# VH-VL binders against q09693r1to98, part 16

Target 1, 98 residues: q09693r1to98
Amino acid sequence: MKILASSTNYVLHNRLSNSQYEDARSKIVNFGGEFTNDAAKADYIFVNYSQINRVRRELRTIGTPLETCVSCKLIVKIDWLNEPKESLTPGNPYVIWH
Short names: E, the ipSAE of ESMFold2; O, the ipSAE of OpenDDE; V2, 0.75 times the mean of E and O plus 0.25 times the DockQ between their complexes.

## First folded at step 5 (VH-VL)

Design R4 (framework fv_patritumab)
Fold by ESMFold2-Fast, scan of step 5:
Formats: C-alpha cells, structure tokens, sequence
Structure R4 (fold): chain C 98 residues (1-98), chain A 119 residues (1-119), chain B 113 residues (1-113)
C-alpha cells in the first residue's frame, strides 16, 4: 500500500535495535514513503518512545531540535508501521506530537 | 530517600485479572519512567512495561494484549492490571524506576509481591 | 528483541578470590552518538529485589564497593568481583537498556566454594 505516498520520513534510531531500524525503514519504503537521514527534512519522525520530552532530548543531541524543524508535521510511534490502516493525523493514537 | 511500596492480590485463579499498585515516597514522580518487572520462582527477570507521570506507556510486546499500566499522579501511584492469567503468570512482581531519558538503569525497586495462579 | 545470555549459570569461588561473570547480547548495545554501552549489572540477594551495581557497562552506582567492576563493549561484557566477600553471595543479572523491550540475562549464581 501507498499510505505514506508523498511523505519524507525519518526514523530515530534510539531505543531500536539495528534489526528494528532496518525493518522500519523497509516498511516506510514499502508503503510508498521516502526515507531521509536528515530529521530536519522529515514530514514524519518515527520513534520508539512514548514520552515527547525524550524525543526532544534525542533530537537536540543529533543537532535537529524539534522547536526549529520547519518541515516536521508529526512524531509517530514506530508501532504504527505494523498496523497502518488509518491516515496519519493528529488524532491518530500513535501520534505523540503535532 | 526514595521508597517504593507495593500491594495487591497474591492468589488468583486462571482467567482472573491481576491487580497491583505501587506508591512512591521521598522522591519526584516526574522525570522518571515507572516499570513493572516480574520473576517466576527460580527463574530470571522479565520487563512488563513502563509509564510516566503523564500516562504515556510502553509495553513488552509479548504481554501487550493483556497488560494495562495506569498512573494516579495526585497520589504518586501507578498500577498494573494483567488480564486472563494462567499458571505461567505465577511470579514475584516488582515495581521499579528509571530516569525517563534512558541514560540510567533501575536504581530503586519495590520489595516485590508474590502472585500465585492456581486452580 | 535483544537476547541476553550469561555464563556460567553457577560459579563457586573461595573467599578473597576473583569471580568473573560473562554476558553476551545478540545485537550491539553500543550507541554511536555518545559512545556508551547501554548495559547494566544487578545483584539479587535471597528474598530481596535486584540492586543496581553498574550502568553504562563500567560505571559503578553510588555506594557500590570498588571490588565490583564492569568491562566490555558492543556484544561482550564482563562483571568482575576482585576479592569475593561473604556478602557477595547472590545471583547476578546483566540487562540491556538500548532497545525495548528491556531484557535481562538468565542470571549467574555466585556461591562460596
């Protein structure tokens, strides 16, 4: 399916094994999304965190503070990639920031 | 010093719901993830899941369909519910904390509650 | 999931002698941005909850005696007790906190010979 068509996506590696990270990357591409290694260019950032302040800290650490990210639309829990039946909107239960 | 006090039902029948509560004294509830970890008799440790002060959770995938962790921030308490129990859920259950940014491991633990599931 | 395996399962050491416990992870727990290993060691005395001894593979928790040391990087880790004391009789667990679900080794029982 093309549920991520026309989106640029980043996966925050923190709290993911190398296997989980590659699985997430493959699913994003399979769903029609573009993958980027630059969080500042992402529409959606996928994370293995439930708490937004942890994500904010990690993004600062890699040099891409969330507060200055113009392209960033949503931060989404990685689990959504296993169950992508609904559009990514602020109301989606896997979305932790918008 | 920080102290975690835990309580709940110790004896259950198969199919029932396990319910345990942990109360935090002497420290800040904010800034930490609060976890449940279990240990079957004579076996190793299994992480069940975690919750922060705002109610954000993360669960072990092996238990996700049966587990609910909730928080009552006004009382500095968090609770575990595990549904549809079987004999395999017999274990000592511990509550524990970890700093919410993941740069530290479990520094304080509750005393443990033995839960026995038998018919 | 990252699988943690300890060796040996049981270890008998004389008082005052060195005890060495090994821990292996199925995947690297080294985080490249901060060059830290997300690996902890715990001590569990009979009837008590686990106590944190070491985090970041080699950093001793406050109050932990100098005889305890951790080493290793990536997938292979070691806990060393340089001079075993009677109070050190316990089960020891390694734990990774690099990736969820958080996982523990099966435990190593240390007893006096």
Amino acid sequence: as target 1 above (98 residues)
Amino acid sequence: QVQLQQWGAGLLKPSETLSLTCAVYGGSFSGYYWSWIRQPPGKGLEWIGEIDHSGSTNYNPSLKSRVTISVETSKNQFSLKLSSVTAADTAVYYCARVEDYGDYSFDYWGRGTLVTVSS
Amino acid sequence: DIEMTQSPDSLAVSLGERATINCRSSESVLYSYNNQNYLAWYQQNPGQPPKLLIYWASTRESGVPDRFSGSGSGTDFTLTISSLQAEDVAVYYCQQYYSTPLTFGQGTKVEIK
Scores: ipSAE 0.013, ipTM 0.642, lowest interface PAE 7.4, mean pLDDT 85

Design R5 (framework fv_patritumab)
Fold by ESMFold2-Fast, scan of step 5:
Structure R5 (fold): chain C 98 residues (1-98), chain A 118 residues (1-118), chain B 113 residues (1-113)
Amino acid sequence: as target 1 above (98 residues)
Amino acid sequence: QVQLQQWGAGLLKPSETLSLTCAVYGGSFSGYYWSWIRQPPGKGLEWIGEIDHSGDTKYNPSLKSRVTISVETSKNQFSLKLSSVTAADTAVYYCARDYEEWGYFDYWGRGTLVTVSS
Amino acid sequence: DIEMTQSPDSLAVSLGERATINCRSSQSVLYSYNNKNYLAWYQQNPGQPPKLLIYWASTRESGVPDRFSGSGSGTDFTLTISSLQAEDVAVYYCQQYYDTPLTFGQGTKVEIK
């Protein structure tokens, strides 16, 4: 069972180069996850931010307020995809919102 | 009793790089964004950009190609560099605290007048 | 970008009279989930940095006199000074913080009549 099995995942493009964005998409698929272009359908949203209030502002600008996202479970720092050592839970250091 | 103290070069020639620093006293550096805002003489306020203690930045798109904001968390300082200045960059530059990263400013530095002239 | 427009550009009011400043945003700054308006008001005296007066459209900052009040929602906002004092002669700015870039109105100069 791969580490992102049965998850739907979104990558917030902000602060990522096109290469970094495509790399993140590939890693998500290779770890068993599904990729979506609709943040409102995501279980996990991967971001190149360290602070949740900025992510909340960015999600509002793309029409997907975090507070109204019923599917959203976690906001995760993109760096977790480089070397995932443990499953995504609220206690994971890369998780900035749950 | 939060206080912002700012300093840097006041006189520049066109094409030079503007460099300003802001130091934070009397309060926590973490938990806020720290912004630079400028005001040309007799005109309104323009937000330049922001940074937090971890180095996360966001810049006004109109200035993004010329702006760098950096942070030295060990000194509770953050700095602005604006490259390729012209006379249009003549302004009073303020540093300010963005409370809880919401985007309104509760404390401001006193301002640094930067004049760009040949 | 959200454009902020103030009216009037300048306002002359007699001491003790009411001053009213309007601010309009090019799109709504009301966040429907929390029902908060992402709008602040600042006062700037000559040679000084701006001072925060109001945030969340109507919440008065600590230490700000109660003659200052903010009202409005969505795209149309008002700052009211109920009884103008001499120290209130200043330029006033509205600011939205709903989206980046953060933007300010052009300012309204309040003068004694």
Scores: ipSAE 0.044, ipTM 0.708, lowest interface PAE 5.6, mean pLDDT 88

Design R6 (framework fv_patritumab)
Fold by ESMFold2-Fast, scan of step 5:
Structure R6 (fold): chain C 98 residues (1-98), chain A 119 residues (1-119), chain B 113 residues (1-113)
Amino acid sequence: as target 1 above (98 residues)
Amino acid sequence: QVQLQQWGAGLLKPSETLSLTCAVYGGSFSGYYWSWIRQPPGKGLEWIGEIDHSGSTKYNPSLKSRVTISVETSKNQFSLKLSSVTAADTAVYYCARVEDWGDYSFDYWGRGTLVTVSS
Amino acid sequence: DIEMTQSPDSLAVSLGERATINCRSSQSVLYSSNNKNYLAWYQQNPGQPPKLLIYWASTRESGVPDRFSGSGSGTDFTLTISSLQAEDVAVYYCQQYYDTPLTFGQGTKVEIK
């Protein structure tokens, strides 16, 4: 299971209900990941967006512009957490930015 | 500038499948969520579900077993299919847009399609 | 599901007078972390789709006249039309977007007295 082992993960709350946000947090922990409230510390940022430009705007709004995030590796669609069959690489269809 | 045009069958018999299409003009299809909302005669509004340009969907649990929303990104269109209709599905059906900046308010709507289900 | 209840069901107001519509949610729609109320108001004229008036409980949509204002927090919300005009005769709906499924109030019909 531990498919997110050794990763630090952030969930962008925008476009998620509170129950969806908490569900995503729980899944990240269950898959072996660490959860952070600081997007600037995340390896992976999970979002309910299909377009990267919208993610960029929201991250800027919370004070963590994507271009200044040195830890950030991937932006991943939240749906990946429902069926994480394959590791998160730039070729994964749920990855919208690398 | 942005306009939603909708069409589909207006008269159905019980047990048939409702099929409606919404086309988006004058604005970007990507970066938004596209919803279907219905209003039975003399009643309030009921949210059916939403889809984004990648095909990711979310449905009202009360309708989930009967509803399918799909996209045709090349045409900037999305469609609703509701199976096994009954008289209770008689309503005006609207398509609508939601900004993707964490806001579920609907800023643009189609004109509505009256669907009547009768034997 | 979060249940939305409006009052009154119908309201008759003279031109130029104040109209007040109330909306109550079965659960709080205030998210404490961002201090936002996930509540919107819509206006619907006969034969037309609803038109967004207010979002985040009190923010007017672009182009909406200043006579429309929203207030409230948590579970109790109010839409006020400070000076009713003929074009304001419509049905008004509140909507929560705190959680899915998205839900609407039953509507309040505003008529001229």
Scores: ipSAE 0.000, ipTM 0.593, lowest interface PAE 10.3, mean pLDDT 84

## First folded at step 6 (VH-VL; framework fv_patritumab)

Design S1 (at its last look DockQ between E and O 0.18; V2 from the best seeds 0.00; counts 0 for: pae E 7.2 > 2, placed apart)
Fold by OpenDDE, look of step 6:
Parts: sequence; C-alpha cells; structure tokens
Structure S1 (fold): chain C 98 residues (1-98), chain A 118 residues (1-118), chain B 113 residues (1-113)
Amino acid sequence: as target 1 above (98 residues)
Amino acid sequence: QVQLQQWGAGLLKPSETLSLTCAVYGGSFSDYYWSWIRQPPGKGLEWIGEIDHSGDTNYNPSLKSRVTISVETSKNQFSLKLSSVTAADTAVYYCARDYSDWAYFDYWGRGTLVTVSS
Amino acid sequence: DIEMTQSPDSLAVSLGERATINCRSSQSVLYSDNNQNYLAWYQQNPGQPPKLLIYWASTRESGVPDRFSGSGSGTDFTLTISSLQAEDVAVYYCQQYYYTPLTFGQGTKVEIK
C-alpha cells in the first residue's frame, strides 16, 4: 500500500464488489490509515474513474458531492493502492488532482 | 463526422453469452466514454454501461454481475458481453458516444437486434 | 435508481399545433454548484436509434429545428414542439445523467391528429 499514509482519512467511493471494498478497506486500516464513509471527512478518495465529472456523478449518487470534500487532495483509482507514490503524477490517467 | 458501426450475433439460446462490438470512425476515440444501451421491442431504453479508452468501466447495477465491457484502443473498438442470457435480454442493442465527460449521447450506432429464444 | 416518468404515454396533435411532453424525475437532477440540469431529450423514429435533441434541459443540439425547446428545472421538465410537422412523428425520451445508473423515461409517442 505504497501510496497510503498513516493517520490519514480515506474514503472509497466506487462501484466495487463487496470483496473488493472490504479488501481495500482492510489494507487501508492495516497500513495505519483511517477508513471513513463520509467524503466530507476524507483526505483522499479512491474511485474507479479517471474523469472528474464521472467521479462527481458517482459521488452524487452516493450522496456526497466531491465539492464537500474540502480536505481532499487526490482521487485515486482503487487498483493503484499498491502503486508507488512516485506514480502519483498529474500525467497519470489513474489520478485526479483535486 | 463520427460514425459508429456495430456487429455481432443476433440469435442466441438461453444461458449463452451475448457478444457485440462497436467500431468508431471519424473521431477521437480516446477523448470520450462509450456506452451500450438496449431497447426491448416496443419498449424503452436501458443503459447497460460505459467504458473509456483506458478501460475504465461503469455498469448498470441491474446487469453488473453479467456484463463485461471491454476496449481495444488500437482498433478504436469497444465490446459488450452479457452472460447467461434469457428471453428478457431480447432487445436492440445500441452503442453510443457519451458527449465529453457527460453521459448524454450524441452519436449512436444503428443498433443490433439480439433475440434470445429456445 | 432515479425513475423518469413521462406524460402522456401518447399524444395526438394536429399539424401546426403545439405538442407538449412532460418528464418527471424521482429526484432532482439540478446541480446547485453550476445550476445545470442534467437532463436530455431524444427523438426516435421507427427502426432508427434515438437522436439527441436537447441537453442541459434547454440547450438544442446542433441542427435541431427551433420549434423544439426544452424547459424545466429540478424534477419537472417539458419538451415543446411549437408547431408540429409531419416529420416530428416519433417517440420522444427524456434521460437523466445526474445519477448512476443513467435512466430514461418510458417514452412518449407523438402522432398527427
């Protein structure tokens, strides 16, 4: 979980299977992060989309517009949980900068 | 001008897998999301799912367990697979382009009738 | 899922007269931050795919005649054909793209009286 940080709040706003969701959640917690289901309290959001408007659509569907995440700095695809932090660049199609 | 051409088998038996492909001409494939939408005979429209050039997908929850949408960027094509079909899956299936980053559809394929019968 | 309900199911209008189709969403599709309604209208002729007419509730797609107009906000929307022409005989659909999954109205068949 190289892109994760301890003492940081993470939220998963995805259309994930239950197993995928639980796996990601477990990894976040085990790494020392804190999982939340409230985007407004999150520092980072993991999603399946690479385009912001579709992320917004998903968040609206869940009931937490992206704009409510005041502290969010980054939106990352869930598959990138194990990627090195150096992979988090503006040119990375799997990363949305908030 | 953008043109979508689609093809695939139009007659299936129950439990088989529906397979359709859509090819995009005259436009930038990588700049848009692409959707599959179906319409049972004489009925309304149901959105199946979408995909972009990178393989990002989003499916209708009602079909998610049976649907797989894939992309072949080198050919400007994307495909639909729907497993375990029943008579309820009989419909005209359309591929369509999502306009920009919003999911209204400005270009459509001509549609492919898929009939599921014993 | 967001349910889209159109009314009426069918409409017969004389040539040159106004046709009005209503669409209601089960939840608001208005985004407060940009004040945009995530609502589109389509026209479908027999044996043809739907054709985009209106997006953002009231913006006409390029090439769409001026007699077509969209109005409404929040949960209630209207497609108006100010003067029905023979070529306007078709089924019309509304569609929301505010929520996932994307959903369409059941359609309204417009015929000449």
Scores: ipSAE 0.372, ipTM 0.814, lowest interface PAE 1.0, mean pLDDT 86
Fold by ESMFold2, look of step 6:
Structure S1 (fold): chain C 98 residues (1-98), chain A 118 residues (1-118), chain B 113 residues (1-113)
Amino acid sequence: as target 1 above (98 residues)
Amino acid sequence: QVQLQQWGAGLLKPSETLSLTCAVYGGSFSDYYWSWIRQPPGKGLEWIGEIDHSGDTNYNPSLKSRVTISVETSKNQFSLKLSSVTAADTAVYYCARDYSDWAYFDYWGRGTLVTVSS
Amino acid sequence: DIEMTQSPDSLAVSLGERATINCRSSQSVLYSDNNQNYLAWYQQNPGQPPKLLIYWASTRESGVPDRFSGSGSGTDFTLTISSLQAEDVAVYYCQQYYYTPLTFGQGTKVEIK
């Protein structure tokens, strides 16, 4: 079972090049996850930020405030996609919100 | 107003390790990222990397193998180490604040000239 | 990496005249989700650190005189000094903050003609 199987995933484009963004999308698919362009429908949101309040600001800016994402389980630092050794749980070091 | 004060040794020999410290006064330490940026004499600016209060770093890939940025949150300080220096590392080194995590720099230290002898 | 290219490298302008500096990025720094250009401008006097002038391509930092203005979108940006003053003699840098590594233009030196 692939490490992102049965998950719907969003990548916040802020602070990512187009190449980095597409690389992240490719990794999500390769790990068995589905990609969404709608942050409000994601189980996991991948971000290039370490501070949750900064992510909250960006999500509000794009019209999908975190409090309206009914599916959201985790917000995760995008570097986890480079070395996904540990499953995504609230205790994972790359998780900044749960 | 926020003030950044920086210090460290200004003259190094090749192969030594550059070590600089920046202290933050008059503002929040935990709400921002903190960067090191360098400028060789007569040349432009190069971003070295950034750190936040929790120790999360991002480095310029061109320097990543030699650079370490660290934080001492209890003192509102962050530091730069650059190993195995050569004459090409001669530059003015600045610390700077990332405004609201958007990575444009609204406060800068005065700069420290680091010279690596031949 | 996003490369930032400024033109011209050096510019001489008479006092009270308009100075125009161009900056081009190797790819767009406009993020369509928030409709923001991740582009800043700095002024650097000799022997001093850079000073932030403009962010979001066109927003002046507090305390920056209104003779400084930024414009452009996507890959092409302009810093304009509408009426050059003696204190505006400096090197000017554009900087993208769309993604890391953060990169600066090579600089444009502005002098009085």
Scores: ipSAE 0.024, ipTM 0.711, lowest interface PAE 7.2, mean pLDDT 89
ESMFold2 (binder alone), look of step 6: mean pLDDT 93; pTM 0.952

Design S2 (at its last look DockQ between E and O 0.63; V2 from the best seeds 0.00; counts 0 for: pae E 6.4 > 2)
Fold by ESMFold2, look of step 6:
Structure S2 (fold): chain C 98 residues (1-98), chain A 118 residues (1-118), chain B 113 residues (1-113)
Amino acid sequence: as target 1 above (98 residues)
Amino acid sequence: QVQLQQWGAGLLKPSETLSLTCAVYGGSFSDYYWSWIRQPPGKGLEWIGEIYHSGDTYYNPSLKSRVTISVETSKNQFSLKLSSVTAADTAVYYCARDYSDWGYFDYWGRGTLVTVSS
Amino acid sequence: DIEMTQSPDSLAVSLGERATINCRSSQSVLYSYNNQNYLAWYQQNPGQPPKLLIYWASTRESGVPDRFSGSGSGTDFTLTISSLQAEDVAVYYCQQYYSTPLTFGQGTKVEIK
């Protein structure tokens, strides 16, 4: 089964070019995931940040604070999409929040 | 005790590129975000952007088309480049530590006055 | 962007008297989910970089004298110097770190009357 099967996924656009953003969306679909434009509905949020406090700030800024995400399970460094050898679990080295 | 030491060219002509470097002593480079902040003479402070040791950056949208912040992690250094300068870019430029990544700054460099002739 | 506005632009206070500086943000900097005000205060002596005084609106940084206190919530904040000392002559800035870009007030100059 595909590595993102049965997941709903959001990409935080901060620090990504439009090309990088679209590439990430394509990879999510190719890996079997659904894409959402609403961070509050996502199981996984992909980000170009290494520190959770920065992500929390950006989610606040766009009006979808992390605390309102009823479905969010993991926040993941976006580079995982380039080398998805390991399934997304709280122990995955690309996961910065769970 | 953390100290930030900064250097770079202080006199520029219009259209040149501002280039400053900040070296970090006496603390962990890898645990914090690092920022550049500027202050035009007699005026307030403007946040320019931030960087993490991984190379992760974020820039003030007002400057993003002209700003590059970079790291040399092996030397505990980070740098600012601001392209296409004008007289409006005349300011004291500070490097600063974002303590615990909350967005407030507990250690600052001494500042570098950069003057752009008109 | 969150605009930070300080008042007054300058004030003159006699030694030993109270100095009061106000800071207003254009949007709330209170994050209701952790109940914290993302607001800091800095002191800048002439020719020196800013020095952190207060964070989370009311928490004093280590080594900052008790005469400095911060108060307020949401959009309205105050820095108080309860008994002005000669070394407190400086420019004071508020700063929000609620959202990007990070923004500062325009500064308030404190002088001895």
Scores: ipSAE 0.059, ipTM 0.746, lowest interface PAE 6.4, mean pLDDT 90
Fold by OpenDDE, look of step 6:
Structure S2 (fold): chain C 98 residues (1-98), chain A 118 residues (1-118), chain B 113 residues (1-113)
Amino acid sequence: as target 1 above (98 residues)
Amino acid sequence: QVQLQQWGAGLLKPSETLSLTCAVYGGSFSDYYWSWIRQPPGKGLEWIGEIYHSGDTYYNPSLKSRVTISVETSKNQFSLKLSSVTAADTAVYYCARDYSDWGYFDYWGRGTLVTVSS
Amino acid sequence: DIEMTQSPDSLAVSLGERATINCRSSQSVLYSYNNQNYLAWYQQNPGQPPKLLIYWASTRESGVPDRFSGSGSGTDFTLTISSLQAEDVAVYYCQQYYSTPLTFGQGTKVEIK
């Protein structure tokens, strides 16, 4: 089972390159997901950082979307868009659980 | 023991490009972020930017338009380029290891004085 | 940007006496997610790079003498040298790593009275 799901709101981190952003957006749409620019309305936030603490720092830098998001479930590295949901474990350094 | 050795030209004219390199010895290069930090004579410290072995970078917005940090993983080295220098860029430049990926610095190079003068 | 402000700019203390350096951040550097303060302290001697003393506001780096201690939370932090020694003469900096850009205080020069 893929990470992406239909009828789910996704937001992409602004630090993504244009090509990465468009690729991720396309994948989200193809999975029947809905893309949003409002992190507060997102179920998932995708980022492109190598280390989990960098992701956390970036979230703090941009205003801690985790604190303002009422529906967010996970923050996931963009490289994991096509990974099975079974790969989403607390020990995965590319996933932040909300 | 981790050691950072840095080198580069220490005297520049205005509008030239600063170029420094830092080599890492005695530790894992791929496990840490690496930063450049500068200190004008008699002044405080300014963080310039950081890089990971993958090439992932982040820059201080105050310098972003002029700064490029690069990495040569095969040599355990990372470099700093600062374009269009002025007298305000005169400083001791340090390379440093960011402990894990937290953002504090546990190992430092000895520093390189770069003087910009006409 | 988070601005870091230290006080005082300079401090003269007699040998064996307590030295207290304050650091204030323009925004809280306490992360509610893990309840950690993203604050570090450094010691810098002339002609040398800074040396890490304290991280997470109160944890001593390995090899740092017990007379150094960090305290505080949120926006107000303190570095204390319980009994000043001659080798403690230096400039001390606080640094936040809560958000980018990473920023340092302006430094506090500690001297012997």
Scores: ipSAE 0.381, ipTM 0.808, lowest interface PAE 0.9, mean pLDDT 85
ESMFold2 (binder alone), look of step 6: mean pLDDT 93; pTM 0.956

## First folded at step 8 (VH-VL; framework fv_patritumab)

Design U1 (at its last look DockQ between E and O 0.45; V2 from the best seeds 0.00; counts 0 for: pae E 4.8 > 2)
Fold by ESMFold2, look of step 9:
Structure U1 (fold): chain C 98 residues (1-98), chain A 118 residues (1-118), chain B 113 residues (1-113)
Amino acid sequence: as target 1 above (98 residues)
Amino acid sequence: QVQLQQWGAGLLKPSETLSLTCAVYGGSFSGYYWSWIRQPPGKGLEWIGEIDHSGSTNYNPSLQSRVTISVETSKNQFSLKLSSVTAADTAVYYCARDYSDWAYFDYWGRGTLVTVSS
Amino acid sequence: DIEMTQSPDSLAVSLGERATINCRSSQSVLYSDDNQNYLAWYQQNPGQPPKLLIYWASTRESGVPDRFSGSGSGTDFTLTISSLQAEDVAVYYCQQYYYTPLTFGQGTKVEIK
């Protein structure tokens, strides 16, 4: 089964070029994940940040603060999509919030 | 002690490209964010954008179409380019360090006055 | 964008007297999850870059004299200089870091009367 099967996924566009953003969306679909344009509906939020407080600020800026995401399980550094070796868990080194 | 030294051309004609460089001494370059902030004469401060050691940037939307911030990590330097300048871009330009993982600024360069002739 | 508005634009205060500077944000900068106001104050002495005074609305930066204090919450903030000294002649700026773009107030010039 694909590594993102049964997940709904959002990509925060901040600090990504348009090509990096589209590449991330393509990888999510190829790994079996569903993409959403609404961060509040995501199971996983992929970000180009290492600091959770900066992610919280940008989610506030777009009107979908983290506390409004009822389904959110993990916030993950986008680089995980390049070579996912294990399923995402709170202990995964790419996870910055759970 | 952390020091930010900045340099670049101070007088430009309209349509030219502003180019400034900031070098970081006495501290770590990695693990921080680095910003450019400008101050038109007699006016307040405007945040231009930020960059980290990997080259990832976040820009003020009002300037985004004309701004490029870049990094030379091996030299602990970051640079600002602002294209198609007009008299409205006349300002003192500062480089600054982010204090922590939030954007309030604890170290500043001395500033560079850039004047764009009419 | 969050607009930051300071009042007054300029202020003349006798040496040793209290100076009060107000800052209003167009939207709340209080994050209820961590109960922090994402608000900083800077001092800019003539001919110098800005210097950080206060962050989290009320926390003094290291080396800032006790006569500087910050207060307020949500949209309304105050910087107070309890006993103005000659070296406090400067322009003061508030700054929010709650939303991007980061924005500053227009400044308040403090002078000796």
Scores: ipSAE 0.186, ipTM 0.787, lowest interface PAE 4.8, mean pLDDT 89
Fold by OpenDDE, look of step 9:
Order: structure tokens, then sequence, then C-alpha cells
Structure U1 (fold): chain C 98 residues (1-98), chain A 118 residues (1-118), chain B 113 residues (1-113)
């Protein structure tokens, strides 16, 4: 089963509030991941669930920063305030693999 | 029922900045995106951009350099600024609500005619 | 940008007859994951904002009469008014919300013949 690993690059979607952004950032670091502002370098992207369709739209649209996440393996749409690292696995309805 | 009320100056000179505000009544402001859409007289509709309650925005690339959409969540209001206007910006400007997380528009303001003339 | 092209630009139909408006997107607006077409239809009366009629290509908005129906998938869509009524005289727009920027068709004016 594919699980988020340490030393993995994560990018946070810009539709996160400042507090959400900082919280997610902190969690990513705590997970042993590395934060990046460049989607092109990211393995995974964190998004607010309420923003998922906007994220999808951007991913489909040419010319957006998000679409440059060529190496992105999944979109994480979890409530990172309450979700543990172990929930970031295939089969989780809050994780979109692509 | 959700109601959108919009207001702002309707007459501008070239190079001025268009400024419109939309207030949301009868529903939640949070949890939705809010859009500005314009319609030149006798023409079709052009999406300008959208914003959510947190201030996250998406703009039409054709207008991005001149457009600023902002929110004042405490007032359930969002605003449009369009700088450096020309005659081409003459249009009826609508504020609208995006339904949930999808960008089709279920509620609209009545529109504000903005005329740019020297 | 995704171009939305409607046809015809104007349509005159007798009362009680069928009105058919076509909308073509330059790219598919069908999302494979949810098998939904990100396509909406609007009705606009003079001096009024557009009114949402159809979303997801074929789902009628609440309060929309049954005579309005949307069909199609991918790039080709159709709005049908099965029996044109006097109050249906308006301009109709299709809109895709699959890509950014959101784009509308140029509109189809429906009139009574």
Amino acid sequence: as target 1 above (98 residues)
Amino acid sequence: QVQLQQWGAGLLKPSETLSLTCAVYGGSFSGYYWSWIRQPPGKGLEWIGEIDHSGSTNYNPSLQSRVTISVETSKNQFSLKLSSVTAADTAVYYCARDYSDWAYFDYWGRGTLVTVSS
Amino acid sequence: DIEMTQSPDSLAVSLGERATINCRSSQSVLYSDDNQNYLAWYQQNPGQPPKLLIYWASTRESGVPDRFSGSGSGTDFTLTISSLQAEDVAVYYCQQYYYTPLTFGQGTKVEIK
C-alpha cells in the first residue's frame, strides 16, 4: 500500500487559510516531509476539501501553477486538523490518487 | 432566499478604476465562492473572477492584471476593482454566487451598468 | 480558453413548438472521475441577470418548468424547450465550468415566430 513517506515534497494549495496553511505545513514537517512552494517539485498536494473542485479545475486547466505538479501522486483533501498521517493511504475517500 | 445586492459608480472616465461591491443577504457567505461577471451591451457574458470567504481568488487571465476581488467577511460583502478602464470595459457587471464548489451560478445580483466615457 | 459556440445565434419558433439550442465546447467538459458534464444553461430576459436553468448538462434547477431539458455529453450539448411559451422569449447561454477561465456561449436569442 502506498503511504506518504518521509523526505517527500509536499505543496499546499493556496486556497488554504493562513491558519490552515501553517497547520498543514507543520504537520507535513512533523511527518518527515519537506515543504515546497513549487508544485512542479511536489510529490503530493494538500487541499481543503471544500476547494477540491477548484483544485480539479485548475489541474485540468493549462497555465495554472497547480497543473505544473506533474509529479504529484495524489491530492490530499483531508481535514489535517484531525487526520493522522496513517490516513494518507489509498482507499481513503479524502485522498485522490492520480 | 439568498439575495445579492450590488452598488458602485456607474460612470467612469478612461484610466479610472471601477469599484463595485456586492452584499449577500439571506444565506451563508462562507462555504461559497462569489463571482463577478460582466456583459457588454448587447453582447455575451464574460467571467471576471471569483473569491471565497477566505480571500482565495481566481481571475480570468484576460483581466488578471487589472482585476482585484476582495472580501469583507464581517459584512458578507465582496468587491471588484478593475483598474485602467477603457471603453471596452463598459458593461453591466453582475455579482453572482457559485453553487457550492462548482462554478455555475445560482444567484445573481441585479447588475450594475458601468459606462466608461471621456 | 475553452470556446463555447452556440447555434443558432437566433431562433424563431412558433408557440407550442420545439426550440432546440446547441452548444459546443472546444474541449470536452466531461469529467471521467464523476462522469459529469460541467455544463450549465441560463435564461436571460431583457434587463435581468441570467437565470440558471440547467446544470450538469441535464439537471433542471428548482422551479424550472419541465419543458426545459438539457442533453449532451463531452463537447456537444443541447437545450430543448419542448413547447415554447411566450415567457420563454429570451437569450439563452451555455457555460462551462470545467476549465478556468469559466466561459459562456455567445448566446442564442429565442423569439416567437
Scores: ipSAE 0.520, ipTM 0.841, lowest interface PAE 0.8, mean pLDDT 88
ESMFold2, look of step 8: ipSAE 0.105; ipTM 0.769
ESMFold2 (binder alone), look of step 8: mean pLDDT 93; pTM 0.951
OpenDDE, look of step 8: ipSAE 0.440; ipTM 0.843
ESMFold2 (binder alone), look of step 9: mean pLDDT 93; pTM 0.951

